# VHH binders against Large ribosomal subunit protein uL24 (rplX): the designs that were tried, part 21

Target 1, 123 residues: Large ribosomal subunit protein uL24 (rplX), of Solibacter usitatus (q01wa3)
Amino acid sequence: MAIAKRKPAEPVRIELKKEDTVKVLTGRDKGKEGRVLAVNRETGKVLVEHVMMIKRHTRPNPGKQIKGGIAERESPINASNVLIVCPGCHKAVRIAHHIDKIAGGKARRTRVCRKCGQTLDRK
Key: E = the ipSAE of ESMFold2; O = the ipSAE of OpenDDE; V2 = 0.75 times the mean of E and O plus 0.25 times the DockQ between their complexes.

## First folded at step 21 (VHH; framework vhh_7zox_3)

Design m4 (from g4 with G105S; at its last look DockQ between E and O 0.76; V2 from the best seeds 0.67)
Fold by ESMFold2, look of step 21:
Structure m4 (fold): chain B 123 residues (1-123), chain A 123 residues (1-123)
Amino acid sequence: as target 1 above (123 residues)
Amino acid sequence: DVQLVESGGGLVQPGGSLRLSCVASGFTFSSYTMGWVRQAPGKGLEWVSDISSGGSTYYADSVEGRFAISRDNAKNTLYLQMNRLKPEDTAVYYCAKDSTTNPYSYMEVFDYAGQGTQVTVSS
């Protein structure tokens, strides 16, 4: 069993995608599952629907028909604090890969569940 | 057109080492993520390793700590140093070129049009 954490001064590669369902592993929202709304690969953080909610004051702007008030929105969390949830076995899992040959001497590498082998990419 | 020429394979005993090379032409080598995929007898393609245009390296769990990918942009050449070889490493190894210069594609679609080089590890 190799430890993939030994890397040349770079953050962990982020293989999560928008619309993946993930489970929060640590922190105040531990155990929640939610949809990935955004992935910021430069910061290593993700936005997860209904996770790490904060209150944000929106200033009124009558000129733009903006009423104002308090809005809730997600705040970023570190991608290392979540795992993808397999739609087939419904468990938080590590990502494995499958390669399919496609036309033109090319191939496509897709994400699959390490536990049950089901595709993690939307069809 | 893209040309990828692999070499350096052979027959070795378990525990041995090999260094694979891939000479590339027909594209701006330094702009692309490059990698290695392999096909064991009777199996599909398996991702082994890749190296970004910026030099960051990534490995499959099965080879982490034993294989080292590198590139020489001045020679348009990709390398794979394979140490502590095991029978399960037996495969045809193909040089792979990411289809895009996007540094966050992670080899999702790639070219592998070379003939490959055979690596056989057996006692």
Scores: ipSAE 0.598, ipTM 0.820, lowest interface PAE 0.7, mean pLDDT 87
Fold by OpenDDE, look of step 24:
Structure m4 (fold): chain B 123 residues (1-123), chain A 123 residues (1-123)
Amino acid sequence: as target 1 above (123 residues)
Amino acid sequence: DVQLVESGGGLVQPGGSLRLSCVASGFTFSSYTMGWVRQAPGKGLEWVSDISSGGSTYYADSVEGRFAISRDNAKNTLYLQMNRLKPEDTAVYYCAKDSTTNPYSYMEVFDYAGQGTQVTVSS
């Protein structure tokens, strides 16, 4: 029986990017900092390194050389529950934006620290 | 070639309203996130609002609750309803096109090659 493919959810705007450093604002891991491993703009969640760790039971699959057991892995956290840590001032901050004009009638919207003005985008 | 033609600007008193339009051509309008940016005298380009290909709307804090972005894909037209206008809304307003068709990323790089339309809010 073909499971009906759910209509894709409308994307949620998340300004965080993979490899950003974020600080958790609430919950079990409040105050913990970690690197963003993944951003899911459909669910509005981010995967943060060593944050929201859960135990997952993996069934052995000899055909795929998968050993069974219990593994710990990160679980997604709502993007609204984290703040980016500024690489300049090292504080958890809200993101501001600066727009730079580019040649050819183009412009780039860049993320900047609201506190110190440091760019949050990596070159 | 991408063409964006803005219209609807003018002189209004504080508290007044305007409706801007942007007619797009040279690309598949319905496939792109579209938006508005503005440039006030002596200031840099500022992001105002955008609407995804799926219809999700986003606003800058400065215009949230006062401005409403919409689109008519059949007419290749983008709109910006501006209510409760303030003197600080005075600027040249430009129609913006996302450089990509990816609806899951925020409008980081965009085209704004139009001539813009002048909005002046003054008593």
Scores: ipSAE 0.681, ipTM 0.855, lowest interface PAE 0.5, mean pLDDT 92
ESMFold2 (binder alone), look of step 21: mean pLDDT 83; pTM 0.845
OpenDDE, look of step 21: ipSAE 0.620; ipTM 0.827
ESMFold2, look of step 22: ipSAE 0.596; ipTM 0.830
ESMFold2 (binder alone), look of step 22: mean pLDDT 83; pTM 0.844
OpenDDE, look of step 22: ipSAE 0.617; ipTM 0.820
ESMFold2, look of step 24: ipSAE 0.584; ipTM 0.828
ESMFold2 (binder alone), look of step 24: mean pLDDT 81; pTM 0.823

Design m5 (from g4 with Y58W; at its last look DockQ between E and O 0.48; V2 from the best seeds 0.55)
Fold by ESMFold2, look of step 21:
Structure m5 (fold): chain B 123 residues (1-123), chain A 123 residues (1-123)
Amino acid sequence: as target 1 above (123 residues)
Amino acid sequence: DVQLVESGGGLVQPGGSLRLSCVASGFTFSSYTMGWVRQAPGKGLEWVSDISSGGSTWYADSVEGRFAISRDNAKNTLYLQMNRLKPEDTAVYYCAKDSTTNPYGYMEVFDYAGQGTQVTVSS
């Protein structure tokens, strides 16, 4: 096989995942909570439901049955501008980790609330 | 089948140093995030450090500044340089392989199926 000559792009370590509830810390939507719709680890940005709403123009495409028009859509914000909201203690919190052993000499590292210990994974 | 063989542990005085090695086989070593986890007597597994396929490194707060993870892809070998060792570093150290190629450097589900290498820090 060909040996890669270049280092991979340096990933941004973002602990957030799709479906997390987050609280916006700064900007026009400060204080709003919403569900993470997407995480872009190359840019360090996230898409949060109902946050940074903008109007987007969609061109008509009758071949794909797309009528076109203007739709409201979320725009990306920096992951550093949000914190995860713990479903157990209902606070914007820092993430800690826990390791559970699972079958076959494997383990799972999960995100947990630093304050109350409730898992932030698996819903 | 993933095989991970740890070595380099031993008995060392507080303040001392050790270098752990892990020889890997059964997978394309250079494509995976690798790491170290440890288990102190009577306790669960604790994450120590990760190194991504691209060479990015991350450390637990308890070891940052004292430990250095590295890899040699040509030798399929993972290393952990452990300096300024403390009694609380006493544990069995396991080499860990991320279960998937993860471009962001996280180990979420991982193999730790080696026998581990005992590190004992005591006078």
Scores: ipSAE 0.442, ipTM 0.759, lowest interface PAE 1.3, mean pLDDT 84
Fold by OpenDDE, look of step 21:
Structure m5 (fold): chain B 123 residues (1-123), chain A 123 residues (1-123)
Amino acid sequence: as target 1 above (123 residues)
Amino acid sequence: DVQLVESGGGLVQPGGSLRLSCVASGFTFSSYTMGWVRQAPGKGLEWVSDISSGGSTWYADSVEGRFAISRDNAKNTLYLQMNRLKPEDTAVYYCAKDSTTNPYGYMEVFDYAGQGTQVTVSS
């Protein structure tokens, strides 16, 4: 019996950007809001400020003024478990898109709030 | 010179299907996120779908579940399978190239688009 080839994993979809404010939808930190510190589009995960904090043993790093010991750090959360918080309406929202013509014959795909229409992209 | 040549448009009845193709030349196709945008009569440009060089896909809400974007890097060809077509899908469809290379990034800025292919959905 030919072992059914596992369907390839669905492609990763992330439209979040660094410095976005997001709200956690599920898990231990459900309801928490934080700033996106990093986006990993390969793994489909985001690092959110003060979200998914874990204790890590850290070696002393004099250059960063880090004392050796146990330090708490954020751990990555799946991007699907967060929503962007709109800076206009302050709600966790899904992202819509608008295309704008820009200089040089180029066009920009701008993220906009599905609820209030506010641009989510920083100028 | 960058060239994008769309084909596959036509007249179809509601509920019908079309498959658009875009043949790219003049750049390393496999390195770029590619996408589709459309312009309906009297409306502005609307984003439809993107596919990254790494295979990540994104869809506008209006086409999610009905359209499927894909690519054949060996043929430098982008595809858009359009199923369950609606009259509101009537538009000129353009193939678009991302201005930057990002294996997992959506098309934020595009610098080139083809001449477009007309899709008309009408009873």
Scores: ipSAE 0.694, ipTM 0.858, lowest interface PAE 0.7, mean pLDDT 92
ESMFold2 (binder alone), look of step 21: mean pLDDT 83; pTM 0.851

Design m6 (from g4 with T101D; at its last look DockQ between E and O 0.54; V2 from the best seeds 0.48)
Fold by OpenDDE, look of step 21:
Structure m6 (fold): chain B 123 residues (1-123), chain A 123 residues (1-123)
Amino acid sequence: as target 1 above (123 residues)
Amino acid sequence: DVQLVESGGGLVQPGGSLRLSCVASGFTFSSYTMGWVRQAPGKGLEWVSDISSGGSTYYADSVEGRFAISRDNAKNTLYLQMNRLKPEDTAVYYCAKDSTDNPYGYMEVFDYAGQGTQVTVSS
């Protein structure tokens, strides 16, 4: 019986983008706000500035100005444990969407604040 | 040429059900995330639901739990099962194609949409 190769798990949908400001909802850093440094759709996690700091043994990397030794760095947090902070109302909010017509007969799905309607997408 | 042809709209009473269909042609249907958007009278376009090429489904909060998106790649057809319809669901519904072969199932840009099908929910 050919063990049906489990289709690789489809990447997790994350609506957060790099450079978004997010607020942590749970865990050690609950309430902390930070900028999204990276989004990993494979793991469903985001890297947030100054959030989930851990000590890691790091090899010297002159290119990144990282001195060898024990360095503190951010560790990924589950995307579901953060909310985007609206630049308009400054609240942690859920993302809504608006569709805007754009040039060439295309339409763009834009992120908007569910509370105040402010666009969350950077121009 | 890319073509999207919607059908299945109509007049229904609140609490009723409709099933929309969208037949796609002119592109490799199975490779693209597909979705539904709608436009209510006097309102802008609203995202309703999308389904990735891998089969991951996503819904707007307003339709979550009531609508079900699906696809038949063999028939190049997208479906939207709409249950427990409300007057606020009244709109023209459009089938939309993701502009990119997005493996993550997030439709940010729609490059093609059909002519739309009218859905009217009224007592």
Scores: ipSAE 0.384, ipTM 0.713, lowest interface PAE 1.0, mean pLDDT 89
Fold by ESMFold2, look of step 21:
Structure m6 (fold): chain B 123 residues (1-123), chain A 123 residues (1-123)
Amino acid sequence: as target 1 above (123 residues)
Amino acid sequence: DVQLVESGGGLVQPGGSLRLSCVASGFTFSSYTMGWVRQAPGKGLEWVSDISSGGSTYYADSVEGRFAISRDNAKNTLYLQMNRLKPEDTAVYYCAKDSTDNPYGYMEVFDYAGQGTQVTVSS
């Protein structure tokens, strides 16, 4: 029961997938669009290309041929702070679903744009 | 072989209640997300609800607040308590076993090979 389950008893359920284009809804990156690089279901967060950039110092490691320095990289944001961008209508949209029957008494549920109905799943 | 046996359907008045059951065999029930899908006359399959192996529950917007999914892993049985039934809930209800390779994500591929149980809500 959801009432009996507290965080972090179970991973966060996220419909976003790697390679989705998303639009940031809040914060200093509001309005930016970017590609989902990773989905972390333990924290409920995603990495979005060029969003929430931070500076990270890499220690020199001559044994591994790592020279060190300062690099920028993405930091995680809450998945609830982004929406998928439909490739067909180019709007940030909520996700709807379509179910197709497939062989062997099985079915496949795919993500579709709630506004225009175009598939959100990549081939 | 996956076997799913649904029961508990029937004819009810609007506003009435039914409790569906699904007895599962042929797989380790407690390890899988289980759910309910339905097919209304002349319509495609619609996802209704699912419950994770850890007990977290999820509902379609059209049934949230009216339906309650539960499971008894010791008895390999899935339940759906349906309250405040409406004519639009009329459908064949199928028990679904998640076959997606992401046990904490949304159900994308599933087995619904049971015979289903008819729910008819007379207007």
Scores: ipSAE 0.526, ipTM 0.799, lowest interface PAE 1.0, mean pLDDT 86
ESMFold2 (binder alone), look of step 21: mean pLDDT 83; pTM 0.853

## First folded at step 22 (VHH; framework vhh_7zox_3)

Design n1 (from m1 with S52Y; at its last look DockQ between E and O 0.44; V2 from the best seeds 0.42)
Fold by ESMFold2, look of step 22:
Structure n1 (fold): chain B 123 residues (1-123), chain A 123 residues (1-123)
Amino acid sequence: as target 1 above (123 residues)
Amino acid sequence: DVQLVESGGGLVQPGGSLRLSCVASGFTFSSYTMGWVRQAPGKGLEWVSDIYSGGSTYYADSVEGRFAISRDNAKNTLYLQMNRLKPEDTAVYYCAKDSTTNPYNYMEVFDYAGQGTQVTVSS
């Protein structure tokens, strides 16, 4: 019987990793580059440094010793709205994979730049 | 000792279907992401699909919509239903075991030590 594509709201595979540099493709932050701070595979979203900033006001409440103020935080952005930036060719690229055989009857699948072939995995 | 025994391959015409099986032993099957990789003659290993211990499934673009991975944890068995087979699917198919128990990452380092099962798609 047919097994359908990924269902809505189920965990999705995200090839991005913490510390990747990504470029925003759409929205108010289009064209910005930033470091991936977190990847949430359950929601399909990522936090990108200085992207999708929101402000939250905390009202002063001297009775509860709350000073009040404005805090800025990144808010999640859909992982499909960013591309990894290749450290070698400095372009926003699609991810490809390479499999290397390694000792002990094992193999390693690594991320590589689809355009220039340089590894996207650090160390 | 990790043991992976693949079966279900054969010669089939384009458009045909096959169902591969992999019986696993020597580890706690239900704790690991499992997958399929393949190797065409003269080529390196290519990732095909994996299924997380929690049941989420992922596919290479070249097979998505045509192949369906599944697992039966009670029988320590991994399956691959292959539909609408094409000549480019010709390869030895290997069962792959993730080296870690991380249920939410893609398979990076894996064991593929079975004998494999040959799939040949030709008129």
Scores: ipSAE 0.437, ipTM 0.751, lowest interface PAE 1.2, mean pLDDT 84
Fold by OpenDDE, look of step 22:
Structure n1 (fold): chain B 123 residues (1-123), chain A 123 residues (1-123)
Amino acid sequence: as target 1 above (123 residues)
Amino acid sequence: DVQLVESGGGLVQPGGSLRLSCVASGFTFSSYTMGWVRQAPGKGLEWVSDIYSGGSTYYADSVEGRFAISRDNAKNTLYLQMNRLKPEDTAVYYCAKDSTTNPYNYMEVFDYAGQGTQVTVSS
């Protein structure tokens, strides 16, 4: 019986990027700020430094010399529950876009702060 | 050679509707995110809408709820239905091609745009 290949999940648009600073808007870690460690566009979630920390029990594996223990790690948070912190005005803001024309008829869409107009993209 | 040819622009009264079309050639249309950008007189380029290869659509806040982007891959054609037009919508509208076939990209960079079609909303 041919296992019907599940259609790949439709990608979720996330305008956040790795290394962005974000502020949590809701949940246990509301108000916390942290650096984006990873973006998962399939699940619509982001991994934020020191946000949604969970304890994971690691089973000892003597064969691999892995000592059992409790490790703390970040867990993914929905991207909709965070806002980018503008490096200019230091506020949690929505992202606006500016399109810059580049050589050869190409153009780049840059992220800008809706409040102060500062570019959110790193040089 | 990549070609994008816009059509459907014109003069319309406030509250009116227009439907723009963009015929694409020279690349695998169905594989790319496509979008619309516009340039109002004396202003820079503004993002209007994107449609992913998978069909997901996204809009600028200024046009959300009024404009609808769609595509016909069989015809290699991109559409923009514009309803409830406002004078502020007056601009040259350009069809834009994403620079990559990455389905998770949101047209951070586009490498081709058409010649544009003029949309004028005036009483």
Scores: ipSAE 0.395, ipTM 0.699, lowest interface PAE 1.2, mean pLDDT 90
ESMFold2 (binder alone), look of step 22: mean pLDDT 82; pTM 0.838

Design n2 (from m4 with S52Y; at its last look DockQ between E and O 0.82; V2 from the best seeds 0.58)
Fold by OpenDDE, look of step 22:
Structure n2 (fold): chain B 123 residues (1-123), chain A 123 residues (1-123)
Amino acid sequence: as target 1 above (123 residues)
Amino acid sequence: DVQLVESGGGLVQPGGSLRLSCVASGFTFSSYTMGWVRQAPGKGLEWVSDIYSGGSTYYADSVEGRFAISRDNAKNTLYLQMNRLKPEDTAVYYCAKDSTTNPYSYMEVFDYAGQGTQVTVSS
């Protein structure tokens, strides 16, 4: 029986990007800051460096020469539970947007700090 | 050639309503995130609303709860229902096309915009 491919989940809007610095707003790691390692727009979660650390037990597999052990890794946190840290004012802030007109009707939306107005996008 | 033609603008009293339309041609309309941006007198371009190819909608805080973006893919038409209009909504409104068919894109870059339609909210 062919397993019916599940319809892809509707994408979740996340305005965070890899390499952003974010601050955790809630949970065990509240107040902790870290770099965004990955963004999952399907689940609405982000992976943040040293945030939501979990221990993963690796089962030994002698046939594959896999040694059993405990490895620590980050686990995803909901994107709504973090705020970007502005590189200018160094505060956790909400993202605003500025649209720069380029040419010929083309434009770019840039992320800016709602507090100090500094661009949050890296060149 | 890509074309976006806005219509529906006009003069309206505060608290009034308008519905803008944007007819698209020259590309596969249904495959792209579309959006509205506006430019008030003496101000820069401001993001208003996006609608993803999947139908998800997003709004700027300034218009949330008052404006509704929608699309008719069969007619290649984008709409913006504007209710409870305020003088601060006075602007030229532009229909914008996302530069990519990436369903997770939130109009970071748009490559085409229409000529715009003037919306004036005044008593």
Scores: ipSAE 0.445, ipTM 0.729, lowest interface PAE 1.1, mean pLDDT 90
Fold by ESMFold2, look of step 22:
Structure n2 (fold): chain B 123 residues (1-123), chain A 123 residues (1-123)
Amino acid sequence: as target 1 above (123 residues)
Amino acid sequence: DVQLVESGGGLVQPGGSLRLSCVASGFTFSSYTMGWVRQAPGKGLEWVSDIYSGGSTYYADSVEGRFAISRDNAKNTLYLQMNRLKPEDTAVYYCAKDSTTNPYSYMEVFDYAGQGTQVTVSS
């Protein structure tokens, strides 16, 4: 029987979240900062506002009042090519973690700035 | 009812090794991300390592290269091999269970309600 024996791929671990501000580390947009618009954990890529802009064709649809044409849109980049920008110290930093104990023998792990310790999780 | 029983701690000299074990019951062990957290005297909980249900492993920077997490799903047992131990590794080590099977949780909320096992590194 010729059934593939590959395990399903695990999601790529990405600690970035939508609305994080990130700084691009490599490539044509190196040094730009932008807001994370989407995170794709199947591919390990993110969309960053105004980064890796490409042309995208939209087919005309007069019934939906859609005029055809070319629009610029972000294209995905590898999450490893960006760092989160701490809202407190304004630097591109690695993510560290803080653990708070909560009721019932449980704990909560949150993201914090490795450099200054401020929370990176949006309220 | 989640039960986590840690063992394998002890007193070792700097540079020594220990292997911690955690026997789990009360849930489907193979479906959850599992991990280790530790608490040094007078300090808060610190995340050490976790291992996905699919086997991928992640480590805190302070232990990467020295510690190795593993699991035996047939025995419902989680392990932590600790090599090249340092005095700053002295802590009570707790087995941790992710609260969900969602692989995107990253141990955000977890159970650590075992008694823990003491590791003391001193000469």
Scores: ipSAE 0.561, ipTM 0.826, lowest interface PAE 1.1, mean pLDDT 87
ESMFold2 (binder alone), look of step 22: mean pLDDT 84; pTM 0.853

Design n3 (from m1 with E64K; at its last look DockQ between E and O 0.79; V2 from the best seeds 0.56)
Fold by OpenDDE, look of step 22:
Structure n3 (fold): chain B 123 residues (1-123), chain A 123 residues (1-123)
Amino acid sequence: as target 1 above (123 residues)
Amino acid sequence: DVQLVESGGGLVQPGGSLRLSCVASGFTFSSYTMGWVRQAPGKGLEWVSDISSGGSTYYADSVKGRFAISRDNAKNTLYLQMNRLKPEDTAVYYCAKDSTTNPYNYMEVFDYAGQGTQVTVSS
């Protein structure tokens, strides 16, 4: 019986980018701020520095000389549960967009702070 | 040569509806994210909506719940259904092509736009 290959899920558009500073809005780490380490557009989640820390237990395997241990690492948080922190006004804000004409007849869509108008995109 | 031709604009009363169309040629329409941008008098270009090659739709907050973007790949046509129009929706509306075929990226760069169609919402 041919297992029907599931059509790849449509990617989720996340307006956050790696290296953004975000603030957690809900959950265990509500109010914490951290840098976005990774964005997963398939799951709609982001990895934020020092947010959603979990302990991973490594089972000792003497046969493979694996020492058991506990390591802490970040776990993904839903992108909807964080807001970007504006580098200008230092507030957690929603992202607005500005379109600028660029050379060659092209236009660029840039992220801007809805409160102070500062660009959120790094040059 | 890439061509985008908008139509469907006009004068409408507040609360009215319009449907814009954009016929595309000169590229593989189905492979690209397509979108709408607008320019109101005395204002800069504003992003309105886009639809990915996979059919995912995205909207600016200002039009969310009122506008609906769609596409017919067989006809190489992009649509924008505009309902509950407001005076602040008055603008020239442009059809825009994403510069890339990557469905995981934002429409950050538009490489082509049409000549635009005028939408006027007035009592």
Scores: ipSAE 0.532, ipTM 0.778, lowest interface PAE 0.7, mean pLDDT 90
Fold by ESMFold2, look of step 22:
Structure n3 (fold): chain B 123 residues (1-123), chain A 123 residues (1-123)
Amino acid sequence: as target 1 above (123 residues)
Amino acid sequence: DVQLVESGGGLVQPGGSLRLSCVASGFTFSSYTMGWVRQAPGKGLEWVSDISSGGSTYYADSVKGRFAISRDNAKNTLYLQMNRLKPEDTAVYYCAKDSTTNPYNYMEVFDYAGQGTQVTVSS
């Protein structure tokens, strides 16, 4: 019997992308807007600029010129607790999709604002 | 040479059910996210649902709770169970193959070159 090969967990599908602006829907930071700094598809969570701020004690490390102290940083929030803010209509919106046909029997699906139809995919 | 053959469409009354099938060949079926897109008369393509290589399922808001996507990798076959059908579901339904093996994709670029299968929901 060979050593059993552990199957990787399938990442959580999250439609939010780094640099999207989002609005917090619930909790202590309800109503705040911030940009997405990171998306963690293993946990289904995002880091949002200035949201869920916590204090963290940094240990001194003279070898790396780290003096230590107390710093504030964002902590993760469930992706389901935020909505993307449309750059065109400036409202927190649900994501819809638009499909364009492209060459070779292919198509491209992009994120669009459900309210105003503007693209949410800047590139 | 990607081949996608849809079947199972037909005429059904509102509230009825249909089960669509898509037999795939010309690629390693089990490695790709597969999905369904539809085109109503005079309209563009609309994403309906997809299922990842790992079995995670996703649905457009317009079909959530009514449609169920599944796959049988041993038979290279994709399915769509459609329940509580509405006149707005009337469309040609196409089987879609994601152009990438990356499970993070929303099926951004996809192949849909099958003939499609007509679903008509009418009294």
Scores: ipSAE 0.441, ipTM 0.771, lowest interface PAE 1.4, mean pLDDT 86
ESMFold2 (binder alone), look of step 22: mean pLDDT 81; pTM 0.819

